# Designs tried in a protein design chat: VHH binders against q9y6x5. Part 47

Target 1, 379 residues: q9y6x5
Amino acid sequence: LPPKLLLVSFDGFRADYLKNYEFPHLQNFIKEGVLVEHVKNVFITKTFPNHYSIVTGLYEESHGIVANSMYDAVTKKHFSDSNDKDPFWWNEAVPIWVTNQLQENRSSAAAMWPGTDVPIHDTISSYFMNYNSSVSFEERLNNITMWLNNSNPPVTFATLYWEEPDASGHKYGPEDKENMSRVLKKIDDLIGDLVQRLKMLGLWENLNVIITSDHGMTQCSQDRLINLDSCIDHSYYTLIDLSPVAAILPKINRTEVYNKLKNCSPHMNVYLKEDIPNRFYYQHNDRIQPIILVADEGWTIVLNESSQKLGDHGYDNSLPSMHPFLAAHGPAFHKGYKHSTINIVDIYPMMCHILGLKPHPNNGTFGHTKCLLVDQWCI

## First folded at step 21 (VHH)

Design ka12
Fold by ESMFold2, fold request of step 22:
Structure ka12 (fold): chain B 379 residues (1-379), chain A 123 residues (1-123)
Amino acid sequence: as target 1 above (379 residues)
Amino acid sequence: QLQLVETGGGLVKPGGSLRLSCVVSGFTFSSYHMAWVRQAPGKELEWVSTISGSGGYTYYERSVKGRFTISTDNAKNTLYLQMSSLKPEDTAVYYCARTQYKYSGEWTPFDVWGQGTQVTVSS
């Protein structure tokens, strides 16, 4: 009887892949549920920040996970994908799985979603897997469905994360139709397996399922490099993050570093922190460095002349190439409804509504998602 | 204690085939991603192919795609590279190596390497 929700992310799933490739299983999922064609994500359009924005409803400056590589000037701590387990980084917000499992007669389960193997506010997901990218989708799904079906207190919120199509998007680029078609077909098969597993276990009719992603992907090339070593000596700054949004901590006078960088490339915007465009909502956190460099779409900031990537993300969140999609199915959702756009921060208050949770203060707008929900007046 | 041992190299005519093997000991093979990397005489190391620990995804460098196939036998802790339609440019020492994929979209540096096996493609 209690409402249940499974939140699934396929990392790096660009919204227009739905139009440019065939997804028989995902399209059937959408036909029986809802689609949001474009989700406007948060700047910077990177994995850690956007996954945390989905589950907190907060802009990056407000939840404190502002990049995949960070430095906190107050504590002098460093964050990276090899050093991401210190709760300090995550404690500026309360993610939905924490709020959920603190309710009476509720548990949360997680298969690999960023942050779910960290004790945030001394609370770790009731059931979780430590992150390991080599664990198969089938094993992740088996654990999630076992926990949904057999736990006491019952699991009412579950997450499942998968690394594709992000890994292949970086390696091949989104314009490599042969390789991306193969990868996306495999992802569609996984979605088919997910739906079939839920049906076989008797979960399908009463479980709300959201399938979404954190960002898209844009094509890069060796012809579109911005070489910082050509513009500024390494000794003048500490590099906190590089591409496509570089985070620069000056070692000398900040204005001098800015002046050396401002004419480095016509394909890069250089911002003092106070001059970062307001529409980014990316200014009011100590973890955002005094100078950021924002490459134009498809350009790569490098320290030398080469780059291994043919696709990347992290760019301006107004770019359609950076936008994922959202699809959902379950008793809370309409059937056969398509919606043009929402903001990624809107997902959190919608999920809180579905689960009967009081949302923490957030940047989402529940009204933006009302038309997806059967219990709301869509006007 | 960690050991990667490559075998199956040799001399092959252009257009021929070889299968390389990499036997792994000292760690749980399926908990990591495995790769083949090669080094031609006088050249830099070149990534060839990677297989995910789950076996769900394989990745190939453009020059070998369609000619090489990476696979694994988890019961034998063995990684394979089936090479077909070999060209003189494929002449190299072939290494197996261990890596992982991270949330950041980056692969870890190869932290465990084999000693390599020589592949020579010539008339």
Scores: ipSAE 0.491, ipTM 0.772, lowest interface PAE 2.3, mean pLDDT 92
Fold by ESMFold2, look of step 21:
Structure ka12 (fold): chain B 379 residues (1-379), chain A 123 residues (1-123)
Amino acid sequence: as target 1 above (379 residues)
Amino acid sequence: QLQLVETGGGLVKPGGSLRLSCVVSGFTFSSYHMAWVRQAPGKELEWVSTISGSGGYTYYERSVKGRFTISTDNAKNTLYLQMSSLKPEDTAVYYCARTQYKYSGEWTPFDVWGQGTQVTVSS
């Protein structure tokens, strides 16, 4: 009886890939559902922050996952891709799977969405896979569908995460048409497999499915490097995160560190925390360091070294290259409807509506997504 | 005991071909990403190619793209590097190594290495 929702992320799927490459399976999915052509994500446009924003409806300053690398000065704790399981980092918000499984006769399942293998507020996803990027999409999907079909209490909310096209986007750059077309073709085949599996198991008609992403990707180059060591001695600061948004914790007078950095490159903006533009909603959390450096699109901040990445993300969230898309299908959604844009924080209140959950206080606006839904009047 | 054993190296003329093999024991091969890395005399280690454990995605360094093909046979726990159109610049010790991809967009440091196999391309 309760409505069910599967939330799928293909990491680093830039919105304009839909226009520039062929996706027969995804286009069939869209044809029978809805498309949001551009999703404006949150700054910084990185993986951990944006995946948590989707499931909390909060800006990064409000949910506390402010970067892929973080430092807390009081506890001396560090967060990184190899050290992301301490609930301390995640506990400033309540993700939707926690709210969902605390409801009577409901549980949640997860195949590697960031945070789902962490006990947040002493609550871990009812069913989950520990993160391992080598586990195939088929295995992730098989676990998710097994849990959707066989669990008591029933799984009503499930997540599924996949690392591409992010990995290939970093390696080749989004402008490498030969390699990216091969990668995106494989992703489209995975979407086809997803739909076919759901049909074979009798889930397709009554399961709501959202396919989205956390960010896009921009082209980088060895000609666009900002050498931080040429501007400041490493002994004057602690580097918490490097590129394209560097997080700088001064070891000496903050103004002195700022002055050494402010003219380092015309392709980098240097902000004292209090001067970070309001439009970023990236100021009011102790995990945001006293100085941040924001590289221009396609520029890479380095420490007197070359960069091996040909594509990157994390830049200003106003940049179209940083924006993903959203597609959805299921009984809650219209068929054949296209929508121009939403904010990534709007996904959370929409999901809460679909699942019949009371949303926690959040930054999303339900009105931005109501035209996607059959039970809402679109004006 | 974790082991990676490379074979198939040797002497070959420019324009020739070789197939390197890396036999894996002590861990489930398909649970990791696998890479080939080479070191030419007097040079630093150079990444050559990586294959993802789950999606069949392959990644190549620009100088070998179109000439080298990475592949696997999961039933035999074996990683391959098919090298064609070999050049003197390809002369190096070739290692297979284990890695993973992380949420942050970074690859982990290589934690398990083979002993390497010598490839020499000369007239």
Scores: ipSAE 0.597, ipTM 0.829, lowest interface PAE 1.7, mean pLDDT 93
Fold by OpenDDE, fold request of step 22:
Structure ka12 (fold): chain B 379 residues (1-379), chain A 123 residues (1-123)
Amino acid sequence: as target 1 above (379 residues)
Amino acid sequence: QLQLVETGGGLVKPGGSLRLSCVVSGFTFSSYHMAWVRQAPGKELEWVSTISGSGGYTYYERSVKGRFTISTDNAKNTLYLQMSSLKPEDTAVYYCARTQYKYSGEWTPFDVWGQGTQVTVSS
């Protein structure tokens, strides 16, 4: 029988939550599997880009989903939550569910993972749910497990996406122990439900399960705002994305716009596109705007000094607060093994290996995950 | 055809309690997250509370946390706001509305509103 893999994402689950809160179910999951304590995600540390990096093994400049909000100057198209189903935005890469279906007589299933409801390279996930944040975890789990058990060709790769603790993190901030404790308890209970469901269905021992996230969350404050209106008139540029990484499309001379912004705040770095630090791997794509503004950790870029979030993400991907974790269980994984750090792009070649797929060219390093796998030598 | 009807408002003394109801019609109740918002005299619209479509998650504005409880009865297509320990500053017209959560971490603008119900807290 072909190996099966379920990839689960709890959006905005910061890695150090595992150290600061109690997760009985997740800890049990880890005890019987593996843990990567920190996953270095891709810049910018946002939802669409990082979820696509997980399933492609590519940096954002390579897979083309460079932000939650994008603009293509040539086609004049926009990408956002309200317009995310155009294959134009996704076709610069091949996600693993497409590979899974094209390389083998297999099916893929998805419960609201970003991009899974889009025909990418003329291939859409065999089974998928349209994104609706109001749908319960239980319903998502029920659909996924149904597809895993009752599909022909068999579903061998499945994804499940959940919006917490991201929503709560934004609302309350990660340092709100009272509210975040409540939310994280619920997340742990959902993990318990997932494990219990798999056991009841007889899938637990044979299904590989990865639980991870796309990014963490940092504390924001009304005392840490960068007001762009104080530095430049809005008539001089179009804002493509705002905080904490602003994408600026100049309406006047780029140099003039840059000069107005370069000293706007000591807590914000301003980059011309060609001067973006190489370590971000965030330069070689036409969808990256001519100027980007990168706020320091915990600072919020605003217009008219208005912000409603007490937590945010999207900052420098080297910041620990931006890092998620990865836990895994199943026949492909060791039991009781903990690893310190991997890159988020490393997940893709690992998943391909588990599924017996030939990976597309990617930025991941399979060697970084060898110690997690029972069939690999770990020095 | 889409309707939200708020009831339960009234005059109450400080420290008192009220229970607001919002009956939903024209759409599936559980297909959206439901919220309470309020507008006090001379003030801007203020978010009060949200409950997820599944009812599993609740969110509260800081000033009402611990005093207000948002809940739903799916069978009745009704949203509730139990208010306790009411304060004069809670005086406002209370509205219920629907919303969604986006991948980007934003909540969708409220697109359906009720007529509102007046809550007055006064000695």
Scores: ipSAE 0.916, ipTM 0.965, lowest interface PAE 0.5, mean pLDDT 96

Design ka12
Fold by OpenDDE, fold request of step 22:
Structure ka12 (fold): chain B 379 residues (1-379), chain A 123 residues (1-123)
Amino acid sequence: as target 1 above (379 residues)
Amino acid sequence: QLQLVETGGGLVKPGGSLRLSCVVSGFTFSSYHMAWVRQAPGKELEWVSTISGSGGYTYYERSVKGRFTISTDNAKNTLYLQMSSLKPEDTAVYYCARTQYKYSGEWTPFDVWGQGTQVTVSS
């Protein structure tokens, strides 16, 4: 039988939550599988970009989803939550579920993973749920497991997406021990439900399962605000994205806009597009605007209105607070093995290997995950 | 066709309790996140609490945490807000509304509102 893989994302699950809170179900999952303690994600550390990096193995400049809000100056198109279904935005890369479906006698399923409800390269996920944050985890799990068990052609790759602890992290901030403890316990219970369901259905021993996240969360405060209105008149630019990485489209001379912003705050770096640090791999795409502003960790870029968020993400991808984790279980993985770090783009070639798929050119390094896999030599 | 109807408001002394109800018609509230918001005279609209459609997740504004409880009754298609230990600063018109959480980490604007119910806390 062909290998099967379920990829699960709990949005905004910071890696160090595992050290600071109790996760009996997740720990049991890890005990019988593998753990990568820290996953270095891609810049910017936002939801759409990082989820697409997981399934393409590409930096944001390469797969073209460079933010949650984008603008293309040539076509004058906009990308956002309310307008994310145009294949134009996604077609600069080929996600793994498309590759999977192009194989003989295989299909893919998705419970609300970003991009799975879009015909990318004229191919849409064989089975998918339209995004609705109000749909229960149970219903998502029911659909995924049904498709894994009863589909023809068989579902060999499936994704499941969940919005917590991201929503709570934004609302309460990651430093709110009381509220975050409650939320993280619920997430652990969901993992328990997942494992129990798989066992009940006889999938546990044969299904490869990866549990991961796209980014972490940092504490914000009303005392750490950068007000752009204090530095530049709003009439001089169009704001494409705001915080913590602002994308600026000048309405006047770019240099003049840059000069007005470059010393706006000691807690914000201002880059012309060509001067963006190479380590971000965030320069070679037309969808990246002429000027970007990058706030320091925990600082929020605002206009005339203050942000209500007590936690946020999107900051420098080298910051530990932005890093998620990866746990995995199944025939492809060792038992009781822990690994220090990988890059988020490394997940793609690993998944391709597990599924027996030829990977598209990508930025991942298969060698980084060899120690997780039973069929590979680990030096 | 879409309608939210709030009830249960009134005058109460500090330290007292009230239970607000919001009856939903024209849509299934389990398909949305339901919220309570309030507005005091001369003040901006303030978010109070949100509950997921399935009822599995609840969110509270800091000042009401531990005092207010949001809940739903699916059979009655009704949203509730149990308020205890009420304070004068809780005085406001309370509204129920629907919303959704987005991938970007933002909430959709409230698109359906009730008429509101007045809550007055005074000695």
Scores: ipSAE 0.897, ipTM 0.962, lowest interface PAE 0.5, mean pLDDT 96
Fold by OpenDDE, fold request of step 22:
Structure ka12 (fold): chain B 379 residues (1-379), chain A 123 residues (1-123)
Amino acid sequence: as target 1 above (379 residues)
Amino acid sequence: QLQLVETGGGLVKPGGSLRLSCVVSGFTFSSYHMAWVRQAPGKELEWVSTISGSGGYTYYERSVKGRFTISTDNAKNTLYLQMSSLKPEDTAVYYCARTQYKYSGEWTPFDVWGQGTQVTVSS
């Protein structure tokens, strides 16, 4: 049988949740598979960019999804949740589901993974659900498993996306033990449901399953705000993205805007585009604005000193609070193996290997995941 | 055609209970996140609670957590807010509205509202 792979994302699942909360179902999943304790994601540590990095193996500057909100100065186009279906934004890369689907006797399916409802390079997932956060996990799971089991050509790659614990993390903050315990228990139960469903359908032994996330969550506070209005008049710039990495499009001389912002807060770094640290791999794309502001961990950039979130993400990708985990199970993976760290871009070449796909040029390193795979020599 | 109708408000003493109802017509509320919001005289609109379309996830404002319970009856297309241990500061007009969670972590603006129901907590 051709290899099959299901990629599952629980948005905003911080890696250290595994150490601080109980996950009986996930732990069983891990026990019978593998765990990567920390996944270093890409900068900025936001939803659209990191989900696309997972499936392309590219840094954000390379795949072109550089934020949840973007602006292209040449075309004057905007990208956001309300306008995310224009292939213009996605066509700078080829996601794995497209590569897979273009193979003979293969198809791809998706339950609300970002970008899967977009014709990328004139190819849209054979099966997909339009994004609706109100659709239950059960319904998403039902569709995915139906497609995996009954499709022709067979679905060999599928994605499933879920919005928790991100929504709750934003609302309550990751340090709210009471509320987050409740939410994380529900997540674990969903994992239990997933495993049970796969077993019931006879898919468990033959299906490779990856459970991961795009980013973590850090605690925010009303006491840690950076008010841009105190540093610069709003008429001098257009805000493309706000917190914790603000994208600034100057309306006046760039240097003047920079000078007004450079000392705005001791808890915020201000970069001209050409001065963005190389380690972020966040420079070589026209969609990155002339000036970016990067708040320190736990600090929120605001306009008019207003913020509603107690948790947030998007910060420096070297921060542990921004890191998700990766767990996997299936014939391609070892049993009972734990690994310390990989880069999120490493997932792509691994998935390509599992599926027998030739990877597009990418920033991942296959060698980083060899110890997870039964057919590889562990370095 | 889109309509939300709130009922169940009234006058209660501190420590009392009320159950608000919101009947939805013109759309399927299970396809949305449903919320309760309230506005006291001279104050800004305040979010109270949200429930996912499937009812699997609930969210509460800190001040009402443990006292209020949001729920749905799909068969009746009705949203509920069970309020207990009511306080004078809970006095407000209560509205039900629909929203959705976005990839970016933001919520869509409320686009459908009811007429509201008055809740007054007074000794």
Scores: ipSAE 0.904, ipTM 0.964, lowest interface PAE 0.5, mean pLDDT 96
Fold by OpenDDE, fold request of step 25:
Structure ka12 (fold): chain B 379 residues (1-379), chain A 123 residues (1-123)
Amino acid sequence: as target 1 above (379 residues)
Amino acid sequence: QLQLVETGGGLVKPGGSLRLSCVVSGFTFSSYHMAWVRQAPGKELEWVSTISGSGGYTYYERSVKGRFTISTDNAKNTLYLQMSSLKPEDTAVYYCARTQYKYSGEWTPFDVWGQGTQVTVSS
């Protein structure tokens, strides 16, 4: 039987939540599997980009999903939640579910993972749910497990996406112990439901399961705002993305716009595209705008309207507050093993290995995950 | 026809309680997040609370947390807001509306509104 893999994402699950809150179900999952305590995600630390990095092994500049909101100057197209189904945005890379279907006459399934409802390279996930945040976890889980058990060709790769604790993190901030404790308890219960469902269906011992997230969450405040209107007139630029990494499309000379913004705030770095730090791997794509603004951790870029969010993400990917975790269980993984750190792009070659797929060129390093796998030598 | 109908408003003394109801018709309640918002005289629209379609997740404005409870009855296609320990500053017209959470962390604009129900808290 071909190996099977379920990839689960709890959006906005900050790595250190594991240290600060109780997760009996997740801890049990980890006990019987492996844990990577910190996953360094890709810059920008946003939802669409990082989820696509997980399944492609590529930096954002390479897979082309460089933000939750994008603009292509050549085609004049826009990307956002309201317009995310155009293959134009996704076709700069090949996600693993497409590879899975094309290499081995297998099927893939998806419960609302970003991009899975889009025909990428003329291939769409064999089974998928349209995105609806109001659909219960149970329904998503039911569909995924049904497809894993009853599909022909068999589903060997599946994804499941969940919007919490991201939504709550934005609303309450990660430092709200009362509200976040409640929410994280619910997340742990969902993990319990997942494990229970798999056991009930006889999948637990044979299915590889990865539980991870795309990014963390940092505390924001009304006392830490950067108002762009104080620095530059809105007629001089088009805003493509706002906070905490603003994408600026100048309507006048780029240098003039840059000069107006470069000293706007001591808590914001302003970069011309060519001057973006190399460590971000966020330069070599036409969808990255001529000027980007990067707010310091916990600072919010605003226009004339104040933000209501008490938590946010998208900041420097070296910040621990932006890092998610990775836990895994199944035949491919050791039991009771903990690892310190990996890069989020390392997940892709690992998944390809587990599934017996030839990976496309990627930025991941398979060596970083060898210690997690039973069939590999650990250095 | 999409319709939201709020009821349950009225005059109460400080410290009193009210339960607002919002009956939904024309769409599947569980397919959306439902919210309560309020507008006091001379003030801007203020978000109060949101509940997921399945009822599993609730969100509250800070000023109402611990005093207000949002809930749903799927069998009745009804959204509720139980208000307790009411204060004069809670005086407003209360509206129910639907929304959804997006990948980006944003919420969709409210696209369906009720007529609102007046809540007055006064001694």
Scores: ipSAE 0.898, ipTM 0.963, lowest interface PAE 0.5, mean pLDDT 96

